# Ledger of designs, part 43: VHH binders against Flagellar brake protein YcgR (ycgR)

Target 1, 263 residues: Flagellar brake protein YcgR (ycgR), of Thauera aminoaromatica (c4kar8)
Amino acid sequence: MAELSTPSPASPAPLDGGRGDELEKFTLRGARQILQLLQDLITHRGLITAHTGGGHSFMTAVLKVDEERGRVVLDPSPDPQANRRALAAPRLTCVTQLDGIRIQFPLVGLGEGQDKGRPALFAPLPAEMLRLQRREFYRLQVPLAHELSCLLKAEDLARKPVEVSARVIDIGAGGVAVVVPTGAAEFVIGGTLPACRLALPDGEPIELDLEVRNLNRQTQRNGTEQLRVGLRFAALPRAADTRIQRYIFKTERALNAKARGGL

## First folded at step 1 (VHH)

Design ya14 (framework vhh_7yz9_2)
Fold by ESMFold2-Fast, scan of step 1:
Structure ya14 (fold): chain B 263 residues (1-263), chain A 120 residues (1-120)
Amino acid sequence: as target 1 above (263 residues)
Amino acid sequence: QWQLVESGGGLVQAGGSLRLSCTASGFTFSSYAMGWYRQTAGNEREWVAFITSGGSTTYADSVKGRFTISRDNAKNTVYLQMNSLKPEDTAVYYCAATFEYGDYWSEDYWGQGTPVTVSS
């Protein structure tokens, strides 16, 4: 009955030490579970954003799973430069959504070749896949019809103040991702954009401070490039937080009702 | 607060060896993929070596066969063993930590860099 493995208290736990442990509940490591999830992505024609590092990504999809060779087959970009960046990257971080659930996984050892006579990208099967059912990791894909925008206060190439209207492409509890018009502004990771204005469909724009978290030049399926900026809510008044959460909930319900055909 | 502290840089003669280390604190090191990058004045930062949380490694063609990346999760440290050094390896070397499942909201951490000078 002796307590053999209890460590003596010496110091507080690291500030960020619990983050990875909390995600273990949602991490799939079983070969069969990973194969089934990849097959579900194929069946539902899930679009994947593959982050190649250096602020770049491209849109892809899993074309098939080759169990005998232990690899996945991915749809290459029509932009050769995006494919070169992917092949040069130490890893791809693949992000997608299935039935509102965020799915994320790394691919290491990317190669190129052909599948059934067509260009393809190949990678070993991931050892782990993350399936996040937690609300805080949920990102609502903003319907284009909502014309959701955020007026950003940034700097141009000459470091002069500029106001840029950016389209909001996704929104969550912690921030927004926006598309910035080509050449409109420069962004620095970690920089703060003060007094930006988020326009929701109902009511006055919300004034808030945004922190630049990510910069990504995403190559679309048609080969065109977009600058996507991930922006974190630096501080959010309770009233603003409530309005954002209500918008997310209301929009999710409307999308779900539309899928059901109504009554 | 998170920290990445690099050490082991310095001056070395061509053909020599150096071992860089990077010690992490303030986050769950074992959940992060670790990489080494280098930058020369006037050039963009380039990837050198990468190790996943699971221990898989990859190397840039310019260093393959000469450099080895490894990690010790008990010590929260990633290493870069650099052998057969060339003047072209002269650069500031940066340690980076990327949450393996990170996205737009996830934190990536960068060290301040350690200079390496290879004399001919």
Scores: ipSAE 0.012, ipTM 0.299, lowest interface PAE 8.8, mean pLDDT 80
Fold by OpenDDE, second read of step 3:
Structure ya14 (fold): chain B 263 residues (1-263), chain A 120 residues (1-120)
Amino acid sequence: as target 1 above (263 residues)
Amino acid sequence: QWQLVESGGGLVQAGGSLRLSCTASGFTFSSYAMGWYRQTAGNEREWVAFITSGGSTTYADSVKGRFTISRDNAKNTVYLQMNSLKPEDTAVYYCAATFEYGDYWSEDYWGQGTPVTVSS
């Protein structure tokens, strides 16, 4: 009785269209991150182009994430032929955009069924999701001398509220990038950090809500790992916007003047 | 296509020296900071040395005074001169290219690694 060695689950094939190494920094593999991003797609009713191969695609949407069963529920195509192609495909390549960010993820093991009495497509949760963020706004690199900081209200791994003082490394009209110590808090892309405080040099801290848009691990010159967190201003009061713009403008002018040898 | 190719690894006795090379292709080498990392089986990859696009160098405490990172932009190559090697330096060494962001860098590209074995 030859024990049929169950083939080791094939490592998920790299996302189509990018050399694996270049896209790694944009690839989400964390279960929580994936779930959050899928939930965001649901919340925003994001239309997804699902590619079935052979030049065929259909429009779908994520209807639900079933965490208990570890599956995603998709809206079937109104075209029965498209659904047949989808079910026959070894892999769906799903492409969408959320807030100007291209999102791509593979789905494998597609099945059909019903969700609450409605026809639906089911797939296991993607093992990875590619998120290609385009910077929509110019971001000023914050001079070290300015010591901008942001007090982040986040959660730790135990979902306990924590406050993290983060250095602001860049700032724009749309948000900030900050650096935090690794392990200081748990950040989820698409997650909101409420009632944070941005400290500018010109006055009292600005209270604002921040949305996590990007997470990148960075190594300091001293070898210490830090987490760079890209944050979008979720709700910026007009007065705060004015202050931020003023700061940016003033700083840019100063930097330019210095570059021209005027200081 | 971005490529980093490490070379120069091998077997060396304790107290010996090796010079690792990492040749870059497919990108503007001179615009990137370069780093060396090492990894032992079952452990996380650890930072070893860093050189900015401007030539500023930084070292992990474990290799400070023994290792020297340098770069030749004309050859698109970063080097790691390793002197006074110790058995604890035994690892696969990886080259990484990164964008500089002040005092920080993010690894963007990796080589396949070159093994270094230091025998006691």
Scores: ipSAE 0.005, ipTM 0.247, lowest interface PAE 10.9, mean pLDDT 83

Design ya15 (from ya1 with A97R D98G Y99E E100Y W101D G102L D104Y L105F F106P D107E; framework vhh_7yz9_2)
Fold by ESMFold2-Fast, scan of step 1:
Structure ya15 (fold): chain B 263 residues (1-263), chain A 119 residues (1-119)
Amino acid sequence: as target 1 above (263 residues)
Amino acid sequence: QWQLVESGGGLVQAGGSLRLSCTASGFTFSSYAMGWYRQTAGNEREWVAFITSGGSTTYADSVKGRFTISRDNAKNTVYLQMNSLKPEDTAVYYCARGEYDLSYFPEYWGQGTPVTVSS
């Protein structure tokens, strides 16, 4: 029996310790390829979410690649607790995107020190980097100027109904990621949020049911904490799907035009 | 030094039940969230169930209402009670330390315990 429900890009599957045959073809192990990809992240000033375990992460960036010492230099968090968690972690999982392509890599043996008189975190170059060029994993980073929001129907810490206007930070064919202040609402992984309203720039808000797929408490570069919530479209009407795809296409095209000539 | 050891897998008929156990050593078990994942050959590991240090539980839609995750901190053990098993539940089941977040790998995995559900 064919299933009516297909897994969506809003529900990224966990990796099988790098041993899955399908993921192997997307895994970079060449030293030159790894160095080039890290340099591309520096050039594009890409923000990296570094997961330290326990549902905790912090925002960082690659500041420098030290090829002679075989290490990467990262921007430390202004929150000392986030840095302490990172240094105590046996491994960081770093997740970012470059031009819609998901990039993920481990860092092991994190240390702290100074680079040219400034605080820095150091780690050996990763032995592998995942660069996942699959359309189903494509996520548009939502421009801040679009002020894209989703009105969530959730529960507060006392289990009472609340409405939370959440900022949409990325969007794909299968779902959205949103940020909310910590404590604004309680989210349960696998829980359904009914009758949420996604506001796109053109037209009426889209009413849809969202499933909570992941939760992560992010320490931002300014030291404040936000909750990132990954949400899957549980049942997406054809008209809503068309509007979302149109928004993604138009925005991607506009960003590409801006990069190529300031159009 | 960290170790997770799964047990309780085996052969079962559709509609049957199994209870999986995962015994942890080398860390303060009561301080960490624990999860169960499963994998079929050629596919990525998929999340099944999660329990926090405080005992709050979450489940994948495919198993909700059929599976129950629980823990016994005195025994350093997390359990997965699997009821109303279906052939599509056939997989190797893995215990993991950490929280459910599909953008983040569990840091510690066990060896896995195979579950085969016959039709």
Scores: ipSAE 0.000, ipTM 0.186, lowest interface PAE 13.9, mean pLDDT 78

Design ya16 (framework vhh_7yz9_2)
Fold by OpenDDE, second read of step 3:
Structure ya16 (fold): chain B 263 residues (1-263), chain A 120 residues (1-120)
Amino acid sequence: as target 1 above (263 residues)
Amino acid sequence: QWQLVESGGGLVQAGGSLRLSCTASGFTFSSYAMGWYRQTAGNEREWVAFITSGGSTTYADSVKGRFTISRDNAKNTVYLQMNSLKPEDTAVYYCAAQDYWETSGLYDYWGQGTPVTVSS
C-alpha cells in the first residue's frame, strides 16, 4: 500500500516574473475567483504547460478541483521522469490560455496519488492566479492547419553552423515559440540567432534576428523529447511587424468565426 | 550574459555549519526567484531551498529547520546557511535563477556548483 503522501501544505509562493507591481492588477487572489477559473479550465479542457524547473516541462490538465480538501488534481505526465521532477520541484509553474488570455499560476506541495483508481498529481489550491489581459502578453496558438515555420541559423555541439527548420507553435508581437528536435542545435539563453527566416502564409519569409529567451525540454506523450525555444524578435522591421500583426488578427478572426459555427 | 558563481563550499564535521553564497550578474537579480539545489554522483539534482523575488521561502523536508535561504538584492547574492550538517548533506551545491518567458513560462539558469563534504 503505497502511503499516499498527502501534499504537505507548503505556503503558496507568490507569482514571480520580474514585473513586480505591474502584474498585481492582473493577479487573482480571491478564493471564489480562483475556483471559478480552475473550473473554467476543466470545462474547456485547457492544456497546461507545467514547468518543473531546470528547463523542463510537461503537458498536463486540471482534472478536478476538490473544494472540500482544498486541492487541485492534475493529469500526470506519461513520462515518469517528468513526474519525479515535478515532485522534486519547490514549485510547479503552470501556464495556459483561456479565450486568448494567458493564465499562469504556481502550485506548491505537489504530491502523487490516485484519483478514482488512476494515477494523479495533487496540490493545494493556488493562492493566486495571474490572468494577463494585456495584448502585449498575448500569444496566438498557431493552428495545426497552418504551416508556420522558422528557419533557425544556429550551431551544433561542435559549433558548426547548422540550419534547423522549426515549427512555430505560438506567435505574438514580441516573438515566437518554436519546437525543434532535441540535439538539432545548441541554444544559449541570451544568444542571438542572426538572419533567421520566419515563414508566414501571406508571402515571402521574413528575415529577422532572434534572441533566445527560453529553453524548455518537453516530453511528448509518445515519450519523445522536444525542445521548445522561446525567441524574441531582436530587430523587426516595421513592415514585418505589420505582416505579423495582420496574420495574428486574421487568424484570430478565423478561429473565432469557426468557433461560432461560421466556417 | 547570465552568470551565477557559487562559493563557500568545503569540508566540515558533522554537526558543523557552513554558509554558501551565490553571486549573480548579467540580469536584474531582484526580479528573479533563486534556489539552491544539490547533486551527488549518480543521482539526480534535487532542490534544497527556494526564495521568491518577494522573499518567500520554501525548503525540502530533508533540510527543514537546519537550512536557511536568504537574499541580498543590493549585493545580487543569495545565501544558504547550513546548520547541523550531516554526512548525507554531502553533495555539490548549485545555485539557480528562475526566469519567466512571456510566452512559455519558466526556465532555470545554473551556476557551476560548490562542493560540500560533511565528515562523520
Scores: ipSAE 0.017, ipTM 0.357, lowest interface PAE 6.9, mean pLDDT 82
Fold by ESMFold2-Fast, scan of step 1:
Structure ya16 (fold): chain B 263 residues (1-263), chain A 120 residues (1-120)
Amino acid sequence: as target 1 above (263 residues)
Amino acid sequence: QWQLVESGGGLVQAGGSLRLSCTASGFTFSSYAMGWYRQTAGNEREWVAFITSGGSTTYADSVKGRFTISRDNAKNTVYLQMNSLKPEDTAVYYCAAQDYWETSGLYDYWGQGTPVTVSS
């Protein structure tokens, strides 16, 4: 007789007071720390997903920090609609990753202009930045060379069952984010996709149930749009969890060795 | 389940004042940033005011100096004090709860809206 237990995925519920206190440990408010972190993003040419609300985002990057004017300069999207949405938004939520650590910060008061004769977006320096160093918040950006995929069991526009092979773009302890071709399937936030198959480089695909957590239409730096779907592991057997964590750890170590010139 | 219930809307004369309230249930209110948005006939919804979980406030240029957003975590309530009202403030006002650091939108909560009419 196997023991019966309900899997404990990363909480789908709102943050409680204790979890809010936990985020405080990762919040940077010092001007020097903020400037240094922004400079690190420039040095590493980190790509930023800028969320404009309403399920829309675009890819950008920090081009420079203008300390004298107290502002950050961002690369505009080649899609004029994405830039219009960003300028109209009350807040831009910027999400990126540095050395496997999730970095997130708000920008308020976005404007447009020029930097050295080239179009640019700019905003006042953020008053705070979040740097999430806990494993539960860690998302490994999957190297394109790994060709990681997940076979999703979903529904098409006519509510008929369809199987979609989706590229895994990031993976963590609690789930994956995948890219789905526009129109390939319909997703409902909170819906469960049963018996999906996650392909890792070693062994057989992992069969697992996935819960749809978020949907986002992201405009890439080349101006094309893609649908990104965030999926939570609804039930994760210990053997599957071990394989996923081993893949994450091995890939992290390989990327860290490469970054340090240890190749 | 979660709820956001707005109150305090109605008809007011230009130059008058109204205080909107929004009471939350079904989630940990103190962990959420709270915003007020408005929508006029034929226009997209626009942001009015925002207050973080820590109490920092931001306002749209059109309402700066006239509107004040505040919160009472003990009562799970966010307020919008509207002074020096103008006919162009006529709109349906919406309360929204957002995780300041969350980008998924899954836990964004919206009220049903409360109408405000400012007579000229």
Scores: ipSAE 0.011, ipTM 0.240, lowest interface PAE 9.2, mean pLDDT 79

Design ya17 (framework vhh_7yz9_2)
Fold by ESMFold2-Fast, scan of step 1:
Structure ya17 (fold): chain B 263 residues (1-263), chain A 120 residues (1-120)
Amino acid sequence: as target 1 above (263 residues)
Amino acid sequence: QWQLVESGGGLVQAGGSLRLSCTASGFTFSSYAMGWYRQTAGNEREWVAFITSGGSTTYADSVKGRFTISRDNAKNTVYLQMNSLKPEDTAVYYCAAEVTYDYEGSWDYWGQGTPVTVSS
């Protein structure tokens, strides 16, 4: 194949299936709870990554909830191809965060139309929403001003070693999500990237082994496409874990203080 | 801990039928949406059919009216009944279940795939 495919045909590494039992208790199925959570996303202007399958996603937002018609209204992508993929998809898996809590929900039966004379995407209200209210599931959205990066040791399309500086978009206790330009490197789900370097403030880069866990092509709000890579900390030394947790805590505290100061 | 095992693939003549099964273990099957995807060599995986945890179904236009997805939560199994098969349906078929953790895995648990060959 001469073109980067995401996800790779390789099967993902084995996952802990016991998490299905835990996820059930974080699943919201009450109509009122679902409506309130969607409204909270509107109020906080939460950005949503909508996965359209085939390794593609785009950034959107909930514009409004139409309770009478039982549907949610989404902001379309400025990229017509992203909108076509979304409309052709059987299901969107929508992922977002609210106050560091991961929120995920499916949308089925996406349609296109207008809201107040502007293009919009419409879908029936989700029957369920996942709200992960546990510390180990927390994902800090990295502020753009921090310019957090990770130097990845990967392979190019010819399977030759290449180093790619990737922007870290979120970070948690178990890993990081990064974005790279399309074509910068080839990633294989389940593959290990040895001796990568995570650049945190207040010190030298942290050397880490990272496992590729997830891949998708993401269309940004400005219409550009990038590859999003989910990377698990394969072997996290205690000193590195301490520095990462300290960064997460300090940044979370600063973001919360800034939000309170705006009141 | 987790496992998805597909079965039921094989060789069949155009106009024939096959029933694919995917049995899950190691997770609470009833809490997951389940899907079937297919892939030909050199191409990305293509969605075929989807069933939510609540039982709602949706299908790709190419298989609508010919394929039926169903689930049996008591048996932790999802099925794909394939009728009126065409040579264009020749592919490796994959079962998938949703996972919500980027850092701990793909968005989906994936089976190893089962090949389906439809001759003319």
Scores: ipSAE 0.013, ipTM 0.306, lowest interface PAE 7.4, mean pLDDT 80

Design ya18 (from ya1 with A97T Y99S E100F W101Y G102P S103E D104W F106G Y108S; framework vhh_7yz9_2)
Fold by ESMFold2-Fast, scan of step 1:
Structure ya18 (fold): chain B 263 residues (1-263), chain A 119 residues (1-119)
Amino acid sequence: as target 1 above (263 residues)
Amino acid sequence: QWQLVESGGGLVQAGGSLRLSCTASGFTFSSYAMGWYRQTAGNEREWVAFITSGGSTTYADSVKGRFTISRDNAKNTVYLQMNSLKPEDTAVYYCATDSFYPEWLGDSWGQGTPVTVSS
């Protein structure tokens, strides 16, 4: 229900601890998600504010990710006192921003040494990372094997009610994209489809009102046309939101585990 | 609210062994990584051992080969088996999650359990 506001990008301080339960839904725990996000920080040369506690922090950056040893390599501070505080701290709280998205993660077990003959700090890979994104922009590509479907309540060209079982091709916190055969129903951008049913693998179908946001017609190689329909959740109860987020997170973790097993 | 309760500390002679336990309540223990830390009077806390939700372990160089961290998710408990104890292992031992989530709650630490190793 409640929209979680993000802090100002100009303020790299950690978020309010009283919102722990609300922040859980923005926490990444998949090993591949974490590795990918750390690589994104390297690619974009993201500056990280590392808080060592007691009102102290220092500026750092991820220099590389060592997947074989399960650790990150960080740029040490030019201030020796800041490095001593970091090494003595029980943990670092790292805060950064990537394209306006706030990213926060803990590092535990910080050590020092050298990388390519130059001073470096290193720590085990974080077990979790917070990524505060506008939830409506995230989309999971749905695996074909899941056979995830949405029963749409729509109208045909003659304005007669029809029910269409549509394959869900992507899903996010704000909606789904589905594929229907051309001519199965008529869709109007901005139109509402009431009492549609989204079938997730676990539990009963979720009953939702959906708003048509976009339409795209594609002609396939076999000569058949498919209509892709982007649908926004017009109103999403907390329980439904929780089930959708759980499906997205479980599926992403399973995809990440499969990718790990391949190499 | 969540809590961590450490136990198992005590007085032991050099070369001896102790097993520390930390029992968690108030959160989904199996989803969180857990660590052991220690602190000597007047010094900052230092990390000792870490275990992920999946069971992967990492150790500080000072304890590697002597200490073993493990967890029992059915009991919401993390353990630290300490072997070949040395006088320099004397400290108060704390368990904590390394999650930023509990850290933001301002309470990621238990009360600690003291360990004294006599020479």
Scores: ipSAE 0.000, ipTM 0.203, lowest interface PAE 11.9, mean pLDDT 76

Design ya2 (framework vhh_7yz9_2)
Fold by ESMFold2-Fast, scan of step 1:
Structure ya2 (fold): chain B 263 residues (1-263), chain A 117 residues (1-117)
Amino acid sequence: as target 1 above (263 residues)
Amino acid sequence: QWQLVESGGGLVQAGGSLRLSCTASGFTFSSYAMGWYRQTAGNEREWVAFITSGGSTTYADSVKGRFTISRDNAKNTVYLQMNSLKPEDTAVYYCARLEDYWSGEYWGQGTPVTVSS
């Protein structure tokens, strides 16, 4: 039985609650562009976090691109268990960055072998690579202890105005994902919620217009449903953008410091 | 709410063929890589085949040359054409949406395939 991966602070979270259509414009599919980007990662000795699923990852690097065999050569982990997990994994999600640009690509069909007499991992060249500004699609998973909330101005099932205090579960430069009780309000994809109030730990709530981007129903283990709503910031003012970014980076640094200290 | 619904499983004799289908709803199907996995009693799930959003395919060594993965974006459907079936292919087959943001997959309910000798 395979378990689904849980997103970590080191992993990208979806801006729109699991939809991939926002990434299409940042996806490189040209063979020449893919080869050039992989070569840039070699030249800059970019460290890659390879996610193997089940909350597991390891650090690697691209050692070589073998164009004639259509494969990439990767540095194995010094941890034999990490290498065994990687070889058993159906897919690796490789995440790195170059000059503030986030680069992400899948590798499938990982094998082991030898390059110039040294152990190496091999995978077919990826058919696609994401190349996007780090800020655009990074989503911070909001710690429960922060009790981050957003007061939504919406309509109930009878189209009467209601205010709903929703728990913020993730936040990025472009929006938030919130959880609301089933039946608390009616949401329409593409609809605008005016004058909502985002409460950050430091300072007054931020007044924002939010656009509904996605809706997902989640059944809890006790059978109770909750509604996850993905919301885009409409016309975010500079002061609000600065406060949101400061919260994200401050929290991300604190979480990453704890994760790195656990090595 | 997203869904993946598999169909096309059943009982087949060794050397026969089956085509599995997986119809997706609740997300932009054409933007995601899709895959097929299988699980036999007492064993972990293993991957069988992947198809990227761009249409490139990859296969596990155990099925290479016998199975073909394909997709029809107009129908929001991914297929697994299984030829030259062996008793060892007996398993529950799962459709998966592969996450572009995370190292993870979201699974359908599965469809059983039994290959008799």
Scores: ipSAE 0.000, ipTM 0.123, lowest interface PAE 16.0, mean pLDDT 76

